# Ledger of designs, part 10: VHH binders against Decaprenyl-diphosphate synthase subunit 2 (dlp1)

Target 1, 294 residues: Decaprenyl-diphosphate synthase subunit 2 (dlp1), of Schizosaccharomyces pombe (o13851)
Amino acid sequence: MSFPFASLLKRPSAISSLLSLKKPGSWSSILLKAVGVLSRDSRWHSDLLKMLTEEMDSLNGQINTWTDNNPLLDEITKPYRKSSTRFFHPLLVLLMSRASVNGDPPSQQLFQRYKQLARVTELIHAANIIHINIGEEQSNEQIKLATLVGDYLLGKASVDLAHLENNAITEIMASVIANLVEGHFGSRQNGSVGLSNERTILLQSAFMPAKACLCASILNNSSQYINDACFNYGKFLGLSLQLAHKPVSPDAQVLQKNNDILKTYVENAKSSLSVFPDIEAKQALMEIANSVSK
Below, E stands for the ipSAE of ESMFold2; O stands for the ipSAE of OpenDDE; V2 stands for 0.75 times the mean of E and O plus 0.25 times the DockQ between their complexes.

## First folded at step 6 (VHH)

Design c11 (framework vhh_7b18_3)
Fold by ESMFold2-Fast, scan of step 6:
Structure c11 (fold): chain B 294 residues (1-294), chain A 121 residues (1-121)
Amino acid sequence: as target 1 above (294 residues)
Amino acid sequence: QVQLVETGGGLVQPGGSLRLSCAASGFTFDYYAMGWARQVPGKGLEWVSYIYSGGDTEYQDSVKGRFTISRDNAKSTVYLQMNSLKPEDTAVYYCAREPYRSGSTEYMDVWGQGTQVTVSS
């Protein structure tokens, strides 16, 4: 993945630092545009990094109460805290919410719902990263702690979903949790339940951003046509990022085929945005997709 | 108008071969996984094969090694090449679209009218 989210967005003050950075045309520039659209617009006061950092700090405080004198919390959360995919799904939710709004600024209540959905996606993602890093080399105490941390994050996600009071979004986000688990088991070297490689990739990498974007449009009461466009953008973006993350093949034919498929996924993601008016949020989503093509 | 139209069915003897075609219209074909299912006389619908948007394939165990699913995105068409046909393969074969939203191979949201395949001596 060419997206350095964790290295650029690891602190609340990092957004101010990012906004002062000068590097046109790079991923850093694209990320700055996306953050700028969300942070400088008076309707989008939310410092998403601050919100998520406060949530993680609250989690760390509670776990320390449960595991007093246990130094394993830092080890257990480290894979997530160092992940390049931190804040990716929240960013997509907020940009897609902005892109799919019918022109009027969102109400205070609707804006709060956008933030709640963004938080849900990050909680589910964090739980997944922690759970998939449970390995056979870890101690029984480490395995227990990682399981509990992930379960706690999913519990918080379920509370936030309940507060959204939207049954469709609750069902869709619950299905994301199922997708991630099923995809992980499908990819494990010590077992496979007959899933194809493409099915496994869809479950692990595509459906999470696809369903996050879909839920953002559902919050805006968008038409089925717009809902489908949001889903397809997230799906093809997720597929393209997964493919871009694969090690470079030494076989020139395989490399060329993978590059052609990557280009097709990026084009499909960009094409899905044609339904939206040409506003800054759409431009940011276009640039995110363009940054993957290589 | 979203539509799937199957062709290529017919009568063949055991050990014979048939190629089914499914022409799709009214949607962005490349975005969807496509599948074949069959209605066996006296039984419910059963899944036969899937081909995902990126080209990965899955097969029911009873047809694995005998059937090959493929797609031509430029023609918005999916194919099922059936070799070494058995009397048990006698069924009405339906082309179906997998709903990309669900991510479930068990949920098909658009079906064709079907094409009859009869394997008989």
Scores: ipSAE 0.013, ipTM 0.371, lowest interface PAE 8.1, mean pLDDT 76

Design c12 (framework vhh_7b18_3)
Fold by ESMFold2-Fast, scan of step 6:
Structure c12 (fold): chain B 294 residues (1-294), chain A 121 residues (1-121)
Amino acid sequence: as target 1 above (294 residues)
Amino acid sequence: QVQLVETGGGLVQPGGSLRLSCAASGFTFDYYAMGWARQVPGKGLEWVSYIYSGGDTEYQDSVKGRFTISRDNAKSTVYLQMNSLKPEDTAVYYCAREPYSHPDTGYMDVWGQGTQVTVSS
């Protein structure tokens, strides 16, 4: 029942499919605005994102080979492929790594570590989307396949974390996996007191981008003050995205309250960036936050 | 730069009440969830209560219904109102700022100096 050794194949069609499914999403407009702000540094930014895209494509190709092109694989990965949040965490890692640098250009080794961290965040995110979309009406075969695919992605993330050789980052990213699982079970049940609503939202939507940004600054050996700023940017950005994706209330009073909270979250994310000099990476992070409220 | 200063501890008889205060400085207070933890002699550090930036609260089962956490963002202060105190509540109480994980994991981002609460006759 063990999987055979996969050949080193790439699936360019899979990446093209992922990109085309992204077109109507709010994240697509945010990404385009960030690219516009970073036009002068586009090569560095483009190279990191391109390499991550190629790594994810290679990984998908390997799984496809192991499953003998099982048509259920496309169905299992569809929630992730349709997700407007694809590459969201890698982009934050890249921009935050630039914003929190110690003044010197990154070494080749540090650049590789940025790519590994970005890949870890996308692997965890993809695994979570695949696992959380396991539904009651899916076939037994689909449930097994989704479970194994998600587990494989988490296994790959664990290997990448081991190769980063940073205990703090390993613990923080492991806690992200725990946070996502805890958040999934945050609902109250009869005879049991569940997690508070705010804690559930933080666990599901805020702590992952918060901890991705935090880990990027840790790779640069930033101060606690800078680490906290990175965490808060990601936290409030995650909260603002969750609120922006909420169905629009027909109640004008509820809608106004939610709009006021959204503005507060966006301003808190932007204010967290005040610790950084006005460089292009900071401008891109500011524009990402501004785009959420539009 | 970051400072947390706890006050309000003291000696009180069983069934009594105390109000602890934690004055925070050196960071944007309203961005962070705040909590209280206590160190019981001979045991370890244990989480007591947590208040999120949006106002939701959580309590350890042993203090639920007796303790109330609250915050005043304008004053950068968090409070713990302790009612119906028991001898087992005797501990040094610490104020904590939101860590990169919840205080109940034993992981604290910032520690105050603590304030002693003694419940005895």
Scores: ipSAE 0.510, ipTM 0.773, lowest interface PAE 2.1, mean pLDDT 77

Design c13 (framework vhh_7b18_3)
Fold by ESMFold2-Fast, scan of step 6:
Structure c13 (fold): chain B 294 residues (1-294), chain A 122 residues (1-122)
Amino acid sequence: as target 1 above (294 residues)
Amino acid sequence: QVQLVETGGGLVQPGGSLRLSCAASGFTFDYYAMGWARQVPGKGLEWVSYIYSGGDTEYQDSVKGRFTISRDNAKSTVYLQMNSLKPEDTAVYYCAREPYSSDTGYHYMDVWGQGTQVTVSS
């Protein structure tokens, strides 16, 4: 990537550079297109960029304070700051919230709750990336710092969940944290005899976007039918992304099988959107799914 | 309306076999993982087997090598082939759909069928 995403955490002016990044077929370019669709409603665009920039800057300031400006912070946060999936879950929450509200603009109070849910998903995602990138090559100081920074982010997510005052959403998002931990250990339990590969992938990559989309729908008091559609969109999108980022198999038979499965997952994600009205938010969700197979 | 209907239970002698079927309706079957759980009279519910949307399977230790779960997406049906049945396998068997609101994210189901009785006795 020519544009360093880490710059977004320091400067509001860096957002214009992010929006100008136009690499066809890259995940980042598709996320930028989806952000562009939200900009049709200037309130959503401004609040999304403000939330992402200001909240992350505030969080970095707080972490610097309690770590006495530890020089290892840049190193332990680098996997998250360089991730192409940064801000992905917030974007899904906001698009899904727009798609499931039946076209009516949300109240100011409901919109604040959308932003809180979006922030929760990004905090959990950031904590997970920091924790899973702890390795044996790191010093004891780096391991301790990464552990505590991740725990701090999960603590902040817990406070935000409490402020949403919705028991179903709290339970579901708490289960995401458990899913991510279980998935990390799934395939290597007792020498790879533990969880199945598909279950491990669901836990690591699919249930988080699935449950994020589900929670957005629940926040709108949607029907069970709409809730199921939101869950399935996120699930198949997550499965698609994980499979698309796998190394190309040298075995032609395995490569063909993986390509066929990827196409099925993308089509299932797109089909899940059939219940929504044909508005810009649905179009953006369709474009995100289509981009995975490009 | 989401429905799961189990069939295939009955009385069988120890060492015998039964094939349970679960017909699903009211949702896109292909999208969901499906499982089987059982309840022994007077005891709690325990999971038996799980099959994911992509076809991967998992089994409880006590049934590994004896039971086989499978699915037919064209018929929206999940099956449990039970071989080498033991008296301890006597239970009501329930078909269930993938959970998405569970605390742990696995081996807990959100939609249940009405159950089918399996009795293993001589």
Scores: ipSAE 0.362, ipTM 0.706, lowest interface PAE 3.6, mean pLDDT 78

Design c14 (framework vhh_7b18_3)
Fold by ESMFold2-Fast, scan of step 6:
Structure c14 (fold): chain B 294 residues (1-294), chain A 122 residues (1-122)
Amino acid sequence: as target 1 above (294 residues)
Amino acid sequence: QVQLVETGGGLVQPGGSLRLSCAASGFTFDYYAMGWARQVPGKGLEWVSYIYSGGDTEYQDSVKGRFTISRDNAKSTVYLQMNSLKPEDTAVYYCAREPYSRTEGSHYMDVWGQGTQVTVSS
């Protein structure tokens, strides 16, 4: 399964053109619905693009200082810029924020905190993609720059977390960074030595969206019951996405088992949303989960 | 209210076996990974085994091949079958569910039960 989020969010004119089409039953339709929900009182996609542009400008300025007019920003950031998962976590944060408050518009201060949390999730995600794409074929200069760029993005995420002034969110998001690193080592240990496949998937792909959704709920001062629902939606969505990307097994028993597990994960993600009112944000989250089934 | 109740501990001779059970209530059991940790006298809490929601399992090296973790989602229960027990396995065994706030490794656990004593002595 491919997410067109990066392509559509890169081109605001493409998003506005697609909004006029409103065709059901496709990723474009799902994304349009999600964007429509979020942009009702603000153009969140424009805010996210502005945030990314400002970060890229800041990175370019610092890299130019480091590299004597030899900016490798395009090469270093290419894996992230080409990623189909770009902006996925911010989208979940903002949709979950809307769903967990019965669709009532947030205060200006709370809305800014939602955007700050969304920014944190994207900074961590970008840093991870840059770091995991460091390979042996790259020059020593490229390896050093990729390491420093990723560290810089994590540093910015840490500052933004401090400014949210919520110890629980800080601890949870810091644990995401640890989860991503541990998951990467698990997948690199001599072809699946050390960590189980499900643990590796949880660490690399499920805990990030799970904890992003959880933190959105925490910002709303939601009950533990609602917090658990948000976490489980993100977790099962992440698990289902990774399983859906797995190559088709030639073993019929393994294929059947994987299909049954995938169906269970999608159903669990959808069931986690039962605690929310039937508003557009919940429907968008439901459709995202449904889209995982090929 | 989240509750985990451990049973099945006791005194056993070296080479013997025990089955620990953990009955869970107050949450959707199927959604969570479950595990066992033990408190060895004079030492800290030590992770023993983990079973994920999709059925994958993990074991600490010292118990691999001797212990088997399993779950019954219909009964909201997790089990630890302990075979070929050694004096070094003497500990209080705790059942724990997956925490969503972690700052260390993926085996960091929330301990909700009172624990069950396992004593391996000749």
Scores: ipSAE 0.437, ipTM 0.732, lowest interface PAE 2.5, mean pLDDT 77

Design c15 (from b4 with W103T Y108S; framework vhh_7b18_3)
Fold by ESMFold2-Fast, scan of step 6:
Parts: structure tokens; C-alpha cells; sequence
Structure c15 (fold): chain B 294 residues (1-294), chain A 124 residues (1-124)
């Protein structure tokens, strides 16, 4: 499921760098402002932007070669390019990486691994958006091209996972791909696949941000206690965002129950951060969670 | 340290009932889905039931209508109420916590924290 991250940031927040995400513009503006809270070093921002921009440029170049500059590429990538959830998971990876290392600057090698993990999460997310937006109104050529574009992005993610050389992260991120597919089937088959409603929501909306946060702490060789905290923050943030964007129920009891559950999810996300020192990255994660309930 | 401790197993006649309990410690219990799996003598491990943090439940077809999973977050405990027990329900029952990762897209139930198990024997 898509997360309306820009919509969430329209709510009051003390983090000025995140407020710029209310009106997402260029890729550069979004990424520079989003990660500005993490570091005062401009090289950090430019390296991240270069990585993500080069990946998109490479993808567009490859597909243009394949399609002879066919404008179908614009149609196929439009759902992702218009998504308010672009860079949401990379942002969580980077904030969580900083929070779990007490805000100290990473080594160059560890910093590169953070960027690779962030890129993996965005490639998987982009592939998912492209695949789930395939509809029956599209031509066979459009469907085939959208499928291949998504597959290409997953292929790039797989190569990056291999280069991280961490079996736990590889397994966890591979499971995200599986989770998104299974969750989509649970949603699309009118309940015929036998998944509970809560499991379907977890698969669609919670496990991706949960596992992105978890993998960031694994890169820092954190304890299981810290890993659990990172996973739970991402999980409850994902659940809270999904619930916050449900249509308002006309049933007063259902509405009250949903509001109580939303408050619980937000409080659980915030409580999961109690293991971290009170630094800018933790404050940013707290304010992101707090904004959902306001 | 993370621990799960199962109790409540025993010998019971066909058609009888047992309630299993699983006491959890070392983690924030109410944040996790919890489940029960069983190891039948001479067979593999079989998933029995799950309960999610919000209370939704899932059951293996062979136990639907006979078993009920529940949880008490204040006590950090998950329960399995087993009614209308059959000889084929004889197994070691394990409590488990839902994992970070799953490698099966067909809804296989993979768990990462397991208890020691409790023996249930259904025999006359």
C-alpha cells in the first residue's frame, strides 16, 4: 500500500527540513531537505542524490534504448513519479541509521552501505507501485512493458543486496518483496486467499517500513533489543499511516474504535524509540510518528 | 532474555479438553503476533493457530471450530483452548513469536522465537 508521506507532513511539525516535503518539487529539493536533519555535511546529501538520480537515469536510458523513445515509458513510470511516498523508506533507513549509532558520523564504508540499503528499499518500492498500478484498461504492450520495468528494478535491488554481503539483510529484504505480493493478493481476491484482514494490512503497509528500519540497525551490528525497537517503530508507523488514510466510518462506534487503535499505534511507534538517545534523528522519528495522530 | 514457557499439556481422553498457556518475557509482548505449532510423533512441525497484535486469528483447517487462540497482553500470555480432542491431536505443542522475515509467498508460517514445548497426549 502507498503511504501519503507528503500529506502526513502537512500536519504541524517542529522539523523545518521535513516541512519542505509538504510541497515536493525536484528530486534534489526533496532529498536535500529530507536528509538535512541528519547531517551538516553537504557531501552526504550530494552522494545520496547522485546515487538515486543515477539509478533513475540509468533505468530511463535503458528503457529508451529498448522502446525507441516510446512515450509509454511516461505512462508506466507516472504512478511512481507522482507518488507522495517516494523516498519515504530511504528517509527511514537514514534516520534510523543515525539514531542507532548515537548520531556519530559513520565510516565511509558504513555510510556507503547505508546508501545501498536506502537504494534497495526505494527500488523495491518503485517496482511495487509500477506493478500494482497495472490495470485492465492498458494494452498488452503496456502491461508487458510495466511488468519488465518492475522486474528490472527488482533485479537491480537483488544485485545491491548481494553486494551488501549480509545474509540477514538479504533474507529480510527478499521477504519484503514476497510480503508485498502476498498482501496484494489478499486485497485483490475479495478475501478468497484466506488471509485475515490484519495480516493483509501488515503485509501491504507495515512490514516494508518495519524491515527497512530493522535492516538499518543490522548494518550497525546492533543488539536484538535495538533491532526489535527499529522493527516495531517502522511497523507501527506503517500501521498508523494506513489507518489514518481510511475513509471516515459513518458508524460512531467503529470511528471511535479506529481512532483509539490509531492512537495506540502512534504511541507504540514513539515508545519503540525510548531505547535511543535524544538526538536530532530520534526527534525527527518521534515527530513523524506524532504527526499521524494530529 | 527473550523466553517463551508453555504449560497445560497432559493426558486426556478423546473428546476431552485442555487449555495451553504460554508465558512470554524479555520483549514487548503486545507488539507481536503469537502462534502455536505442533510436532506429531514421526511427522514434521505443523502450524496450528496465530493471533495478531490487534486480535485477528487464523487456524489450520483441521482444528477450526475445535481450538480457540486468545491472548492476555497484561499478563504477556497467549492461550490455546483445545476442545473435542482427537487422538491425532497428540503432539508436542510449541508457542512461537512471529519473525522479522518470511521466505514463503504462499502464506507459510515461519516463527523465530520458540518455547520448549508441552506434551499433549489424547488416548484412552
Amino acid sequence: as target 1 above (294 residues)
Amino acid sequence: QVQLVETGGGLVQPGGSLRLSCAASGFTFDYYAMGWARQVPGKGLEWVSYIYSGGDTEYQDSVKGRFTISRDNAKSTVYLQMNSLKPEDTAVYYCAREPYSSTDTEGSHYMDVWGQGTQVTVSS
Scores: ipSAE 0.522, ipTM 0.769, lowest interface PAE 1.8, mean pLDDT 75

Design c17 (from b4 with D30S S53W W103S Y108T; framework vhh_7b18_3)
Fold by ESMFold2-Fast, scan of step 6:
Structure c17 (fold): chain B 294 residues (1-294), chain A 124 residues (1-124)
Amino acid sequence: as target 1 above (294 residues)
Amino acid sequence: QVQLVETGGGLVQPGGSLRLSCAASGFTFSYYAMGWARQVPGKGLEWVSYIYWGGDTEYQDSVKGRFTISRDNAKSTVYLQMNSLKPEDTAVYYCAREPYSSSDTEGTHYMDVWGQGTQVTVSS
């Protein structure tokens, strides 16, 4: 199961004045909300917003080229295009890359590697959404097309991974594909496979954001301590989002227990960020985590 | 630096019991799933049991019903209670932390083994 990232960003949290500059309901407005809750304007604030907006616009443009003038491709990609989780992982990669870098802004080469990693995460996510939404209501032709579209996106991700020239990142991101498939089987075939509920949730919802954040840190040649912090932020954020999207239990005891667990996950995600300086990227990551519990 | 110290192994007769302990340090224990893996002399590591931070557990089929994994987050310790021990349970038992950098292999967790292990010998 996917979780609606855009819905969480619409919560009535403290929002920067910059949000009022964007048209309501656009994805650019939602992206700006995540960054626009930054506590103070600085000379780096507009640069960070520009970098994030430009990268998201680039990714959106590339995805849209796959659906132009093709009604079958439009239909097959609809679950992904309607998904509120679009660009969630690229946002985390770009923010984490900014938060985990030491000293001055990244070199042009390193910045391009951040963008390539962000693109890889979105391609894998898009393929997953398309594949898991293949259902019995679809024709054999639609099933075949959906399978091929997902395979195409994974092929493009493989090319982008090759261009990163980092074996650790390639292995980690390839493992995300396996994790998502395993998680899907655990969720859909509950009781038919030997997976625990926590393993299913970890595979389905937590490993993707965890490994995306980890890979951003690896690109910066960070220590194991920083790598662990990035992984744990993504993991607990993913667990938080999955739990927040569970239907509200009518059982008061279950509801209270779930609320307590949710608070613990949010606090763990926020605590994982303590290794970073209190800059705009860290503040944005903190607010993303806070938004889940509201 | 991650440190895992396994204790509680020893020699026991078939049908006997042992309780293994793993003391963890160098990381936030409660953030990670923890597990046990074992290595028979001359063979590779095989997963035994896993416990998640919410308390869910998983067991290798050959130990299910005989072994119980548990954790104490306040003490940063994971335990393995082993009952009805068999000669084929003889192995070096390693405490393992959830891996962050490696993929699953053949549907099992890739185990990050940090310690020297504790020897369990089941013989008459």
Scores: ipSAE 0.428, ipTM 0.730, lowest interface PAE 2.6, mean pLDDT 75

Design c18 (from b4 with D30S S53F S101R D104S; framework vhh_7b18_3; at its last look DockQ between E and O 0.47; V2 from the best seeds 0.00; counts 0 for: pae E 8.5 > 2, grease 26.4 > 24.2, SAP .677 > .668)
Fold by ESMFold2-Fast, scan of step 6:
Structure c18 (fold): chain B 294 residues (1-294), chain A 124 residues (1-124)
Amino acid sequence: as target 1 above (294 residues)
Amino acid sequence: QVQLVETGGGLVQPGGSLRLSCAASGFTFSYYAMGWARQVPGKGLEWVSYIYFGGDTEYQDSVKGRFTISRDNAKSTVYLQMNSLKPEDTAVYYCAREPYRSWSTEGYHYMDVWGQGTQVTVSS
């Protein structure tokens, strides 16, 4: 069962309810630990949570508008609405934006740009979830509608990218859309398109969080050194989450190999954060990585 | 300070072998996929081979079975073992690091950090 994080963020008391949940290795566990760090008595961490809530409430409002009196749209959006991965990329964008400026408070204009980038990542993610959940069990009308809903979300992401007025970010986020599509083809016809298994996993699971984190540091005009660190944090975090959510192998040798690789990915993600000062945003990013290995 | 230094090129007869090496510095080598591309005289740049940080490899069809890419993370070095060399393998060979702005269709042809290149000439 997916956890409705957005609904809980609307109520101040609901954050305290989240802190009582103890699911090792789940996205909800990761969010609880990040919230635990962010909810320390600090105005700026409260503002980051408010920004995430505002942007996600806007997206939820849009989706709810489409599903009102339309049961086909309700069914089509259900995989996304029930997904435990909702708001993962927005959270990374907001935390990484904070970390890559040494924790200095952003201007109101820069803060708006952070929210716009966060929204772009969630729009692309929502479109991907809707598209990959199209199956042969669905009616022709459901398939058509799912395709169009996903295309609409990608179109909205393109408009939001144009408003950021940053060609590098636009090109990078556009490449995420291409990465997700090619990764999906690679998984459906393993080897037939000439892609290795490792490339397929990178395309499906790693490049989106990697490029989301990279774009956050680009918004801050960070050095190439910081950009590389942000990219690598997201890349190894994405690989860690993909591997952690893989079905447990009945083969003990394969299980041990996967556990060793997971530990390496988590350590690489954490090591990538060494370029940042030890501020609350960095602590939250470290805790997100630590939570994957538990 | 990111640097890639290629060595191992030279003149070789058809059917011969060469081993190219690329020494990397200034970044955490083990975090990145590495590749080889070549500039063939009279043609554009073409990718040759790619090795991911987990060890998976990919090859252009024209070199499959003849070339082998490998890496040594302890030495921050990537290698290209070239066997059964043909005149059409004559090119300047470039070492490159994983790009972050690549699309799937351009991933193998667009790389972020290029070395200075090493000349391979296959002739009798």
Scores: ipSAE 0.608, ipTM 0.812, lowest interface PAE 1.0, mean pLDDT 78
Fold by ESMFold2, look of step 7:
Structure c18 (fold): chain B 294 residues (1-294), chain A 124 residues (1-124)
Amino acid sequence: as target 1 above (294 residues)
Amino acid sequence: QVQLVETGGGLVQPGGSLRLSCAASGFTFSYYAMGWARQVPGKGLEWVSYIYFGGDTEYQDSVKGRFTISRDNAKSTVYLQMNSLKPEDTAVYYCAREPYRSWSTEGYHYMDVWGQGTQVTVSS
């Protein structure tokens, strides 16, 4: 049985079909550019995307079996399946891991650990999207199903964290879950997304890419100097992407302030990469940051 | 090599104003959120204000509306404008830098680099 994830991630043909729908500054456009950079020298991205597609397909199949193909499952998973942010954090993990190794892929064992970390980031992301789209007007069955599906995904993320056998990574990635929950409560109280509430943006949009990039460098046993740089790249990239996706303000002073802040975030992300040699993975990370500030 | 240097403290009467400056060096200033803390006689160390990367601010309740934190990334400097000063504001004021967060966000205001402090005294 065919699932939407498989159609979006089929090798080359699936990527080609996404090109007809991309928008400037969208997560999908950024993902496609980054995938293109990596494909010249390595099959790292295709192995990662294949693994993630198969994992999500397997989880979807299990849930369909348990629910007797409950038609609500399509509605429950739709926010994630239609999200333009699918696989973005796994991509950052892969790129940052490659930049820290400073060359072509050295080890299948190390690559498996990168893939495990990438899987954790995507499972947390999927669970969060499913949970935050639960509304008060839904039936008890819809609420229960969405809650259980999201909880199941978080359980799988917890198993993957345990398999990494790294206490620091476990604490950091678990804290992302707490960040997303705290940010969700903050966003419901504040309503419109404004740049003046940077705490909420940090929690919902910046800490996950920041901590994903940080954990990639931790897997490589990087120095604190390198770890700080990786965290800062992800943090400022996440801040810049949230700001770039805001509706354009009709107030000229707010628009100018937002553009100035966006430029600062993008420059900070780019400057953080100065610790890496000028190799393909660094070039991809620079292009991702450049593509945000159009 | 990483350094924060505060200036601008002094003696002022109640209702007066002071502007504190904190010059940063040895690190990429725009990467970091910054803050001010104060050592109040008899009360220990407490946070005063905090400024995020894009200029968003947070303040202790007792200073809201009276104090304004700001940053100039081009000059690597944080400022604290203190207006309507009260005797309760008497303290040594420290500038501080928030590190990257490799931990839970529970310690969001954890600071790893501190200045030497500048004395602010409010007395009639």
Scores: ipSAE 0.013, ipTM 0.525, lowest interface PAE 8.5, mean pLDDT 78
Fold by OpenDDE, look of step 7:
Structure c18 (fold): chain B 294 residues (1-294), chain A 124 residues (1-124)
Amino acid sequence: as target 1 above (294 residues)
Amino acid sequence: QVQLVETGGGLVQPGGSLRLSCAASGFTFSYYAMGWARQVPGKGLEWVSYIYFGGDTEYQDSVKGRFTISRDNAKSTVYLQMNSLKPEDTAVYYCAREPYRSWSTEGYHYMDVWGQGTQVTVSS
């Protein structure tokens, strides 16, 4: 499912109208609702989500300039542009940042850090999607271009991390990049008996949102208890998303097992939110988790 | 209070078996992967085995085929069945929880909570 999430972010004033056109309870509807939660506070939506969209557009423009509008750019970015998780990680970062705030409202400087972190997550995600979709059927030119574009995005992410001036966050998010690569090579689907299936899924799909949420909490100087909750929410959410998007097995036993595991993951995600006060951001996160249930 | 308590260690002859247990309290056990590590006197800590959320497992090469890690979420307990024990298995064995893996060139697992350890001695 391709979510027109980016286009919606460009039109924050139209979010309410767009929500009315979507099927209630759909993934897109839930995400839009979550965006709406952030939009109600001008400090969050207007500055954070729009900025992210503009940044991605700017990067795209820059790359197009460098490549003289090479049409291959459309091909290599297509998997990302059509991804259902486009801008999803930034949304989690923002929601978690809000949910994990304790005490005084965040300073302007802290909001800037939220933006930077959100951007970092999306850049890493975009780069990963581009890189993992490189295949043998592609031309050498396309492969080269995809590699370079992905690398550039990772470079940009690295710069943003440096600007956060937080070594812990830098280490954590840098490790995400490594995790994604490790997960790619460790996949049993390619006949390699290396990492366990669960480990592979963690590396490929769960550590990104987990660590993103964790970093959001760290920015708020939260306790370890809160940090763990944030991490676990992201982790189990990522795990649940991975299972939910898997093809249906023709084996009924396997299907049942997967469904049971999915339910467990979703419940764990929701349970992890128990540490947060009952605010709209928490509710949005809860709904996101619930929407993953088949 | 978050706590891990190991039991089941002791003295055993080569070729013998032991079953270690680690009881977890103070946290949601199912939220964490669990692992066993061991430390030989005068040597560094080394990982032995991990068990993930759904039951997938990993083992150090030296213990593959001999050790089996398992977990009971209802009891908040992780186990290490050790068979065909060797003198080189003599160490203090620690239980630990793993919320996530930190990247390292050495490929280590991140463990944030540890038990007090239990001594395992394999000797004739």
Scores: ipSAE 0.036, ipTM 0.497, lowest interface PAE 3.2, mean pLDDT 83
ESMFold2 (binder alone), look of step 7: mean pLDDT 82; pTM 0.831

